VH-VL binders against Arf-GAP with Rho-GAP domain, ANK repeat and PH domain-containing protein 1 (ARAP1). Designs and how they scored, part 10

Target 1, 186 residues: Arf-GAP with Rho-GAP domain, ANK repeat and PH domain-containing protein 1 (ARAP1), of Homo sapiens (Human) (q96p48r954to1139)
Amino acid sequence: ASMGDTLSEQQLGDSDIPVIVYRCVDYITQCGLTSEGIYRKCGQTSKTQRLLESLRQDARSVHLKEGEQHVDDVSSALKRFLRDLPDGLFTRAQRLTWLEASEIEDEEEKVSRYRELLVRLPPVNRATVKALISHLYCVQCFSDTNQMNVHNLAIVFGPTLFQTDGQDYKAGRVVEDLINHYVVVF

## First folded at step 4 (VH-VL)

Design g22 (from gb1 with heavy chain E101D; framework fv_gevokizumab)
Fold by ESMFold2-Fast, scan of step 4:
Structure g22 (fold): chain C 186 residues (1-186), chain A 119 residues (1-119), chain B 107 residues (1-107)
Amino acid sequence: as target 1 above (186 residues)
Amino acid sequence: QVQLQESGPGLVKPSQTLSLTCSFSGGSISSGDYYVGWIRQPSGKGLEWLAHIYYSGSTSYNPSLKSRLTISKDTSKNQVSLKITSVTAADTAVYFCARDDYYGYFDYWGQGTLVTVSS
Amino acid sequence: DIQMTQSTSSLSASVGDRVTITCRASQSISSYLSWYQQKPGKAVKLLIYAASSLQSGVPSRFSGSGSGTDYTLTISSLQQEDFATYFCQQSYSTPYTFGQGTKLEIK
């Protein structure tokens, strides 16, 4: 897909999420779950850029093979794709509402609010959030080896997914809450 | 390999504007994978965060100094610049530029450039 | 602004010692804390990020712990090259703020 296309305008795969997303997630699941600092460590700038450009041009034709791509290049490409979405993964219209939901003190009310907000996302965005959080839940299951616990993933993906400039603890809290409550929210 | 290199005037007179430049190599400041900040350290004292600029061009400033600070970038030269207006002896310090990969920490630092404010 | 206070500006130790440096935030910073090492004439080095995560290439004798307002950096068996100044930093909220530093000196 073209640079500047919203999530719904991307090429969609079998699970109704962008081909770019499932290509990267599948590769990291196969090759990167035990990689130290996965998603925190940046890939090589030029390799990441070329990979992302190939995925944007024709994601269906891009085949990531074990041993041919560094996992950090793939993880960086995925993060950059999500961060650069014009409307964002959680949408500009709902961004502040998601951030404010993270401040709800009652855990049951907070989970209920997240579930309501997920239903209000466009179908492609909702499916993509579910797929991504499911993947991050899997990543943190290997945290003893990869050193990326839920908090580490929240620090990385908060600013990325909510397109905040710099660290935003509310954005990180949303990501952490969604991972911790994956079973009841999705 | 990532390297950051500061450059500045060395000596600036009180009331003048101090201009500093950070040259980035081994990566691109237009990449969304990190952003660049400025930190200073007066002789024998602690570290003070001044400002940072994101790949988008958005900026954040230390509120105590915001009225005197301007951070900018030149993507064609792969450089980040900081200007401090109306300098005084209190601005005498070693000035560092450093990279943050959006994790909220500075993983690569320049060597620092000493700036002395004196008549 | 969030104030970061290290319990001491200086401490003396011998090679082989277990050294602990403490840092307290004026409010909860939810583990948005990093530790840095600064040696004269060398670049500042990141040791620990996210309160407890060891930076790649940093020796395993360094570890971080803590939550809320109270954090610690531990060096399990001090080596000659570890005599340096150590700073904590919060990234929970801008402005980012640093502790005053703890200089580790030869006993």
Scores: ipSAE 0.169, ipTM 0.725, lowest interface PAE 5.3, mean pLDDT 87

Design g24 (from gb1 with heavy chain Y105A Y108I; framework fv_gevokizumab)
Fold by ESMFold2-Fast, scan of step 4:
Structure g24 (fold): chain C 186 residues (1-186), chain A 119 residues (1-119), chain B 107 residues (1-107)
Amino acid sequence: as target 1 above (186 residues)
Amino acid sequence: QVQLQESGPGLVKPSQTLSLTCSFSGGSISSGDYYVGWIRQPSGKGLEWLAHIYYSGSTSYNPSLKSRLTISKDTSKNQVSLKITSVTAADTAVYFCARDEYYGAFDIWGQGTLVTVSS
Amino acid sequence: DIQMTQSTSSLSASVGDRVTITCRASQSISSYLSWYQQKPGKAVKLLIYAASSLQSGVPSRFSGSGSGTDYTLTISSLQQEDFATYFCQQSYSTPYTFGQGTKLEIK
């Protein structure tokens, strides 16, 4: 598939999410949960780009075995894949609405709004958000070792998922809210 | 591993354009999800953020200086450049370039280059 | 613009002291705060990011805390190499702004 193809145009696995997402998440879950600075630290440019190109070509056949790929290359490939989606993970049409939802002061109303917005996402996007947030919840469970608590992950993934240049605190707040309220939102 | 090094003219006359270059070694400016920013420090004063550029080419500028600032990158030379037009004595400072990995935290800094604006 | 205020411009301390440097933002910055160390004529060094996360390679005697508008950098047992100027910085909103600095001087 072409670089920047929409989420629905990706190869889909059994869980109805892009195989690229599934394979990267699976590798990091197996090999990277205790890696210091996971998702904050960048992989090597050429290795990350080659990995991403291989995943776009045929994600199912890419060799991702412990010791064969640095976890930072895999995490960077995943971030770049998500960031470069033309319509974004949360969709361009709903982007502002998600950001505005993060400003709701009443916690129960905010969580209810997030549930409503998740239902309105296309099925692949909704499943991918759920899988990704579940994974980030696992990553932060190892924060004593990897140094990536919920806030740290929100700072990284806010700009990545909402395609901001890193200056929109609301994007980080959405990610933080979804991780903190995972059980009640999903 | 990654190192940043600033270069500049040292001395610039008032009203001229100041051009600064930040060179990357041990890594690429096109790698990763980070910004390269410019920060300056006048003698005996605090730090002032000027601008940053994201790996994608997206830019942000300090609003107080935006009309005078242009930040750009040359991936083939592995360099980030900053231009400041119509300089005055108030632009006399040490200029730093620095890398920021998403947290708004600059984790790698150059050594700084002193620029004096004087006739 | 968000104003960052460090309550003390300079303080004197002795090796072995517990040192606390404070930083206050003019509005809530939701832990988008970093701490830096600068030695005279030297490059700036990142110590703490995201208010409380220790940068790789920084000694464990450094720690950050705080939320909302009020943040603190603590050095649990001051060493000779720690005499420097310390700056806080917010990245919640552009323009990024720095505190005026706290110069830590030997008694």
Scores: ipSAE 0.201, ipTM 0.732, lowest interface PAE 5.2, mean pLDDT 87

Design g25 (framework fv_gevokizumab)
Fold by ESMFold2-Fast, scan of step 4:
Structure g25 (fold): chain C 186 residues (1-186), chain A 120 residues (1-120), chain B 107 residues (1-107)
Amino acid sequence: as target 1 above (186 residues)
Amino acid sequence: QVQLQESGPGLVKPSQTLSLTCSFSGGSISSGDYYVGWIRQPSGKGLEWLAHIYYSGSTSYNPSLKSRLTISKDTSKNQVSLKITSVTAADTAVYFCARDEYYGSYFDYWGQGTLVTVSS
Amino acid sequence: DIQMTQSTSSLSASVGDRVTITCRASQSISSYLSWYQQKPGKAVKLLIYAASSLQSGVPSRFSGSGSGTDYTLTISSLQQEDFATYFCQQSYSTPYTFGQGTKLEIK
């Protein structure tokens, strides 16, 4: 039996994070860090949908094994899960505040504001943001091979996490700031 | 060592509600790494998975039986319970509780089973 | 639902024999397959998980292999205590499903 659609209604695992997120992040960390265009390239639509449906049905029973799942199908499933969250990862109530924080010119003031906003997120959302940004920091460490630097990840995840169309520059800037300042913010 | 023990009514009449309890020792049902399931076996037949309950309290049910099943837990007593409503002779079986490993999705410890007969 | 089929419901064997029990899934289950041993009046015992991983405390004469849809449990040198019924189970998707069982009997 699946839970509801909101982040807090998901099956939770280690560190108050949805098992769907953990399964996808773990698999990509094991198998996908050197894959060219990881997160930019799309998986096959039907395979991605079937995987996401399995994860939503019972994420704990889904075990991703090297060679049996294409990394692009897994990365696409994770992006769809995050994009489809009814309240969004950063919450709709705080969405504008996060986007406005990206406009702060002084870097130390900006980092301080992000730290404040993270504390104000629900615990599951905060833990999930930390886990995801930590993962993206690892992905960009292999950018020489996978071609996904911080800017490329921000272009992909900005619209995904803030549920915007096109190239919302503020959303991408939040993601880029969190990756660049990961050590200080988290 | 982890031990699981089932208890039930032994005999229950058709149309009534069957209540089963699984008691844990040597471990905690509040552990995040494990969850508890119920499996049954009719005489001379195979095993049928019925339901899971997770440390968070979320549940999963066999779709063929879900309208009749309720699984719950009492962490203070270290017990998991299963209720089956509107029982019929088809519910006559040995009922097992078992611990399911979260990441492996396998049952590593089982109770001895409790026989339930549905008869008028 | 994924159907699990064990090719035989019973096998006759002698102590010291190499015994093989097979299990087939109606679709690929990506090695999310466990093997259990059941003896009359005793709790069901996990032998193998993830198709080939031996459970702690299980004798090394038990081994599992297979991938995709086809899986095998092998007992390399049968002991008296091994006469029991053996079940396979898929954990690839819910509802979890079991094979019908293979009863290992004295020849």
Scores: ipSAE 0.000, ipTM 0.440, lowest interface PAE 17.4, mean pLDDT 83

Design g26 (framework fv_gevokizumab)
Fold by ESMFold2-Fast, scan of step 4:
Structure g26 (fold): chain C 186 residues (1-186), chain A 120 residues (1-120), chain B 107 residues (1-107)
Amino acid sequence: as target 1 above (186 residues)
Amino acid sequence: QVQLQESGPGLVKPSQTLSLTCSFSGGSISSGDYYVGWIRQPSGKGLEWLAHIYYSGSTSYNPSLKSRLTISKDTSKNQVSLKITSVTAADTAVYFCARGDEYYGYFDYWGQGTLVTVSS
Amino acid sequence: DIQMTQSTSSLSASVGDRVTITCRASQSISSYLSWYQQKPGKAVKLLIYAASSLQSGVPSRFSGSGSGTDYTLTISSLQQEDFATYFCQQSYSTPYTFGQGTKLEIK
């Protein structure tokens, strides 16, 4: 296959993030920020799968033009890519530590702990987390129109990024904390 | 001080396979933020992109030439190779290897080029 | 394939001139455009990437602009060492394609 199994084996762009992530984030930033239910609504399964397969084959060659791709297909492709990483975005080795950090009661200590955990992530994972959270920060800035506030994004991305049952509220809390403290943490 | 150096046969007979090697110094071909590509230029003409290979080993080929092209890398030697089968006079060109930025697709370091002439 | 067309294959100019070289893509390339300088016997040099970003080490007299299908490279005050051939390149989709080149010659 042209693509590898781990995040570090993906086709990488500038800032050390997978081109798949950049392509999807860029498209949603240009076309999808005001789309109601962005990331909550699912794309068509077959279209999403075909898009994801094309992105895995050669992400740079995939033609994503405003109006030609449904934003829900692109957002679903990004979520599937992140969910299906064998080691996960936050890594299997650090997953529980991130979830435990979400339970720190003192806000300053919690933020400090997240910064510490970020620098301990592999460079590709760290850069990808930063890019994704920055994007989600932008998405929630349009929540009056798209109906996706920080909490709504956390419900979607918690299980996706931590590969958990949707009932694990700690995963959502990590995502919510990173979005809310984006300027301080990153 | 990243430097790329091409090497090739100089002269190749029609119908044979052309083999080119790009040697990389001052950096690793296995860095996760770039790829290594091959570009050629026939005398007095423009540049034509041929292929590139990512740190992961994934490859991309010019569709017009894909059936004749094979790009590969040897990370232990820090080298990238390109093979072109069934060559004709149309393959006579200066061949460059270059380091590409995967995000923007620009080539920031180029070798000096190696001339290949296809002639009987 | 995306076709890249430079409006002229050659330009004559004098030291001190403002020079503009244009490049047009057959479809929108969303600023995935780079400019290169090629001198005889020298390695090809990247000048501009992402349509307008100046490569580190390149003199500030070089600038790029444009969006969509139309892009320009400007040299604000031509120097002797700037006489060379200039190529644009799109990296929006494979195959990556180059313009035919514009040779900048002494008047």
Scores: ipSAE 0.000, ipTM 0.457, lowest interface PAE 16.3, mean pLDDT 85

Design g3 (from gb1 with heavy chain V36W S60Y; framework fv_gevokizumab)
Fold by ESMFold2-Fast, scan of step 4:
Structure g3 (fold): chain C 186 residues (1-186), chain A 119 residues (1-119), chain B 107 residues (1-107)
Amino acid sequence: as target 1 above (186 residues)
Amino acid sequence: QVQLQESGPGLVKPSQTLSLTCSFSGGSISSGDYYWGWIRQPSGKGLEWLAHIYYSGSTYYNPSLKSRLTISKDTSKNQVSLKITSVTAADTAVYFCARDEYYGYFDYWGQGTLVTVSS
Amino acid sequence: DIQMTQSTSSLSASVGDRVTITCRASQSISSYLSWYQQKPGKAVKLLIYAASSLQSGVPSRFSGSGSGTDYTLTISSLQQEDFATYFCQQSYSTPYTFGQGTKLEIK
């Protein structure tokens, strides 16, 4: 159903990830880490839509400045961009395999499986997952202030990244596992 | 190579404001994805993380001391500074500045500067 | 706050010994743990990050292990220069917290 470009068709910026992702992550890292409910709270629908349209049209010309853009609008724009990817961040072809990996009981085997699956992702997807999970680790590191621990972020990003209806707990577990094992899997 | 050097007053009276400065050489505080922070150590005790500042100017403070702390940076001088208001004897410690490579590990530290709070 | 506890404040050893220093977190910290070395009059040195990753320039005799709440720093063959105080630190959640330190002393 989505008519948009896949992740690999996006214009790439620093670290070979989409400029849209870089712009949003950078802004939230600078201005949003201590914002209560970051990623859980929604931005205003119209403002989020206009921002996302600007980013889709020409992300390189969009400069987000503290005080000029609400952090919740930026976080919502990022979530919508990731959710609307036609092939998904983890790819449709590998979606079920990622979800099944989250059910492996042996932690060492599970981590090894995630490492294997990351290598099998297209380079842009792998780089984008790495950048996003690194950012989510940073967000949850400030959970004493922003109230978004690993579990809270998993609830938000599981459905977003795997394009589920929110009832598939395995999607959240993948996100939680990647945050908790970031240094080992990347 | 990156080098960090703290400077402070040595002695501060109770209730006064303590000001500390950290000077960086071998790099720029405006580069990269680094946090620059302050950690202290009272005599014979463990290390206590105080505050950090991101290259963009965003700050974070230890909640136990937040109301008394202000961290700032001066990019032109390549310095990071920390102010502690209303000091007491409990603030007597060696104060370190350090670079955080994002994941909360401190890869470069200064030598530390001793601050004694006494009347 | 996450509390970090090192099981001993002081440990005596001889050159050539295998030394293990233990650190426990009050909750799971998912391997977001670093080990530091502090010598009198010198800058604190990062030895291990992410529980088991050796920092560039650190001798291979140092290693880290552990997961969840329990972590260890091992020195496989103690050298004279290794007599120092060692600290663990968690970075799973702010505020970052350190163990109380383990002073490694000559036997």
Scores: ipSAE 0.345, ipTM 0.777, lowest interface PAE 3.8, mean pLDDT 87

Design g35 (from gb1 with light chain A50W Q55E; framework fv_gevokizumab)
Fold by ESMFold2-Fast, scan of step 4:
Structure g35 (fold): chain C 186 residues (1-186), chain A 119 residues (1-119), chain B 107 residues (1-107)
Amino acid sequence: as target 1 above (186 residues)
Amino acid sequence: QVQLQESGPGLVKPSQTLSLTCSFSGGSISSGDYYVGWIRQPSGKGLEWLAHIYYSGSTSYNPSLKSRLTISKDTSKNQVSLKITSVTAADTAVYFCARDEYYGYFDYWGQGTLVTVSS
Amino acid sequence: DIQMTQSTSSLSASVGDRVTITCRASQSISSYLSWYQQKPGKAVKLLIYWASSLESGVPSRFSGSGSGTDYTLTISSLQQEDFATYFCQQSYSTPYTFGQGTKLEIK
């Protein structure tokens, strides 16, 4: 694992979340909500890598201006950052518990379990999950144009946030549940 | 331009090992944005998924063939290779390599390479 | 393993027809379903992913629908270049599995 890649070791802003997350989310909220396939489409590999390197070196000095960065490069940088966290966003210690919660049949019991698990996350992880899910809730509000409904976002972010090798329906279901129940869970 | 190209022997004798190579251009197999897998198609039959290798180096194999399959990658050459041991006539097929942005669908395919297992 | 069944192995149609190809999974696959087109001597082409999302560059006459275990590929107003074999594929669980294919033939 690389030192400085864990969530608690990242550059943190005035919010209790990584500046990298804030910068990328803010840019996509301003410029990318109507982009078809946002988060599904990959940016250019070299541009995404250079952007991520710049953000890792000094995220506060990176200015993402409309027209200067393709939204797919920014969305890919955010996904790579989250995917590559050594302990993961939901933590390795709690990963299986989150995935198992997705299989609870009763919706009210499931939502209650997610609230319990959120409280058990480290403060930075909890704040980052809230910020990210809030953003994804916003993205799916434009699904008529961007074609990224809740289910599509769940397919993309499940493997990213739970660091599965490939498609994992339980990981997708956690993301889908958190988006669908955002108001009640957070 | 994204391009996948398969290469392998046109003919392999029964009981030998079949070795296939997929050369990838227009992207890097170590970028983490996608992974490469192998799919085959026997004459007049459907598609059969064989194996994936992820950017991490983790592998996934079709359980029915797992004991005979080895998938590997050479990141310096941007190549993914598949070996099948103890081949029989049932392994006669067109072999494809294909790219998956790890969301479970294959957006770019090679043209396929025909392998015939015969004495 | 999840089995994918395309009930028709071949289907005859004429240019201008509305064509429907069906695919059934042995268990619910929650829309983790893709459709591919294969023509002799050409690369396999992705048409639809996640049950209903049209791949970039694919003509709008192609559409996908369905949920749970039952899925459909529809071609409105069939064109000459659409005569090909069509495959469905599930990605809900490994191993990934394909339907046996449906060949569209000229009537």
Scores: ipSAE 0.130, ipTM 0.709, lowest interface PAE 5.7, mean pLDDT 87

Design g39 (from gb1 with heavy chain V36W S58R, light chain S34N A50D Q55E; framework fv_gevokizumab)
Fold by ESMFold2-Fast, scan of step 4:
Structure g39 (fold): chain C 186 residues (1-186), chain A 119 residues (1-119), chain B 107 residues (1-107)
Amino acid sequence: as target 1 above (186 residues)
Amino acid sequence: QVQLQESGPGLVKPSQTLSLTCSFSGGSISSGDYYWGWIRQPSGKGLEWLAHIYYSGRTSYNPSLKSRLTISKDTSKNQVSLKITSVTAADTAVYFCARDEYYGYFDYWGQGTLVTVSS
Amino acid sequence: DIQMTQSTSSLSASVGDRVTITCRASQSISSYLNWYQQKPGKAVKLLIYDASSLESGVPSRFSGSGSGTDYTLTISSLQQEDFATYFCQQSYSTPYTFGQGTKLEIK
């Protein structure tokens, strides 16, 4: 099991986010928004591993076509990529600060603190968070069909993005807050 | 179809080290989608989560038992193992291995293996 | 640690009955609550996750509800194969903790 490279060491696309992230998000946006349990369901382990290895080797050359890759394999590859970032998406240096921000009772103050923390992230990390949360906002817009509301996505992405030692409610709350306040935070 | 099978010593003397092994078939412990872990159940009592391990080798332990627990994996054998040091009668329980879907849900469990700590 | 309490250790019911099993957390767990079924000699089965989401392959007669500290598992029309012990578990924070279990017995 390999942790992989940091976000800044990845192949970057035109939007200054990792090509792996862009291509997986784009595929799910095109093919997976109405898939039941998207991101909650796991792809086939061996197919997901092969896909992720191919994306890490040369993300631009990987063939992601409808009917060629199962959406659950692509979504699992994206989750594994994010889970295994050596410094994490929110960085190890800022991780506790993000988790503590989720405990602020005043909603306006909480949102303001998230905005401040986003500005303090490295540019690639900030752009990647914005792209991912924007995508998750789109996913939950189809929750009547895919059954993945904001709370369900928070359960999946909390421990994934904050690399917690198992489920952590503060991590889930950060994700939920960012999705719910997407318009005012980004 | 995913199957989990525990194996253990059955009987262990107080103060010794208990070693448990879980073998997985129909899936791989190399998956980044899951934690693989251990849960125990003393006779007539509730379930107690012990530890889990991620495919990268990252581990998490129940804080009340952390000093006595070591969880490890052998990817080539598709096995997850747990060691408990300095066992006492309180460690007498049925031990289950289980797959944690990373969200804290245990979607597959083994049948359990009974371990008795007795002199 | 978060304590999970199932105040009813056992209850008797007949086939066709509506059965309700309750679970209470020592603090709010924001619907991070799972339900399991345990039968003698068989593997433990996940029934409900995230308080109300039915696990794939689980019969629709099972449903979960609740929020905050109080949660309920309901079996709308009890069948013979449903006589088992049921456990709740919080996945809000590690260490994960379980209720004591509620054993469903034939009346």
Scores: ipSAE 0.151, ipTM 0.701, lowest interface PAE 6.3, mean pLDDT 87

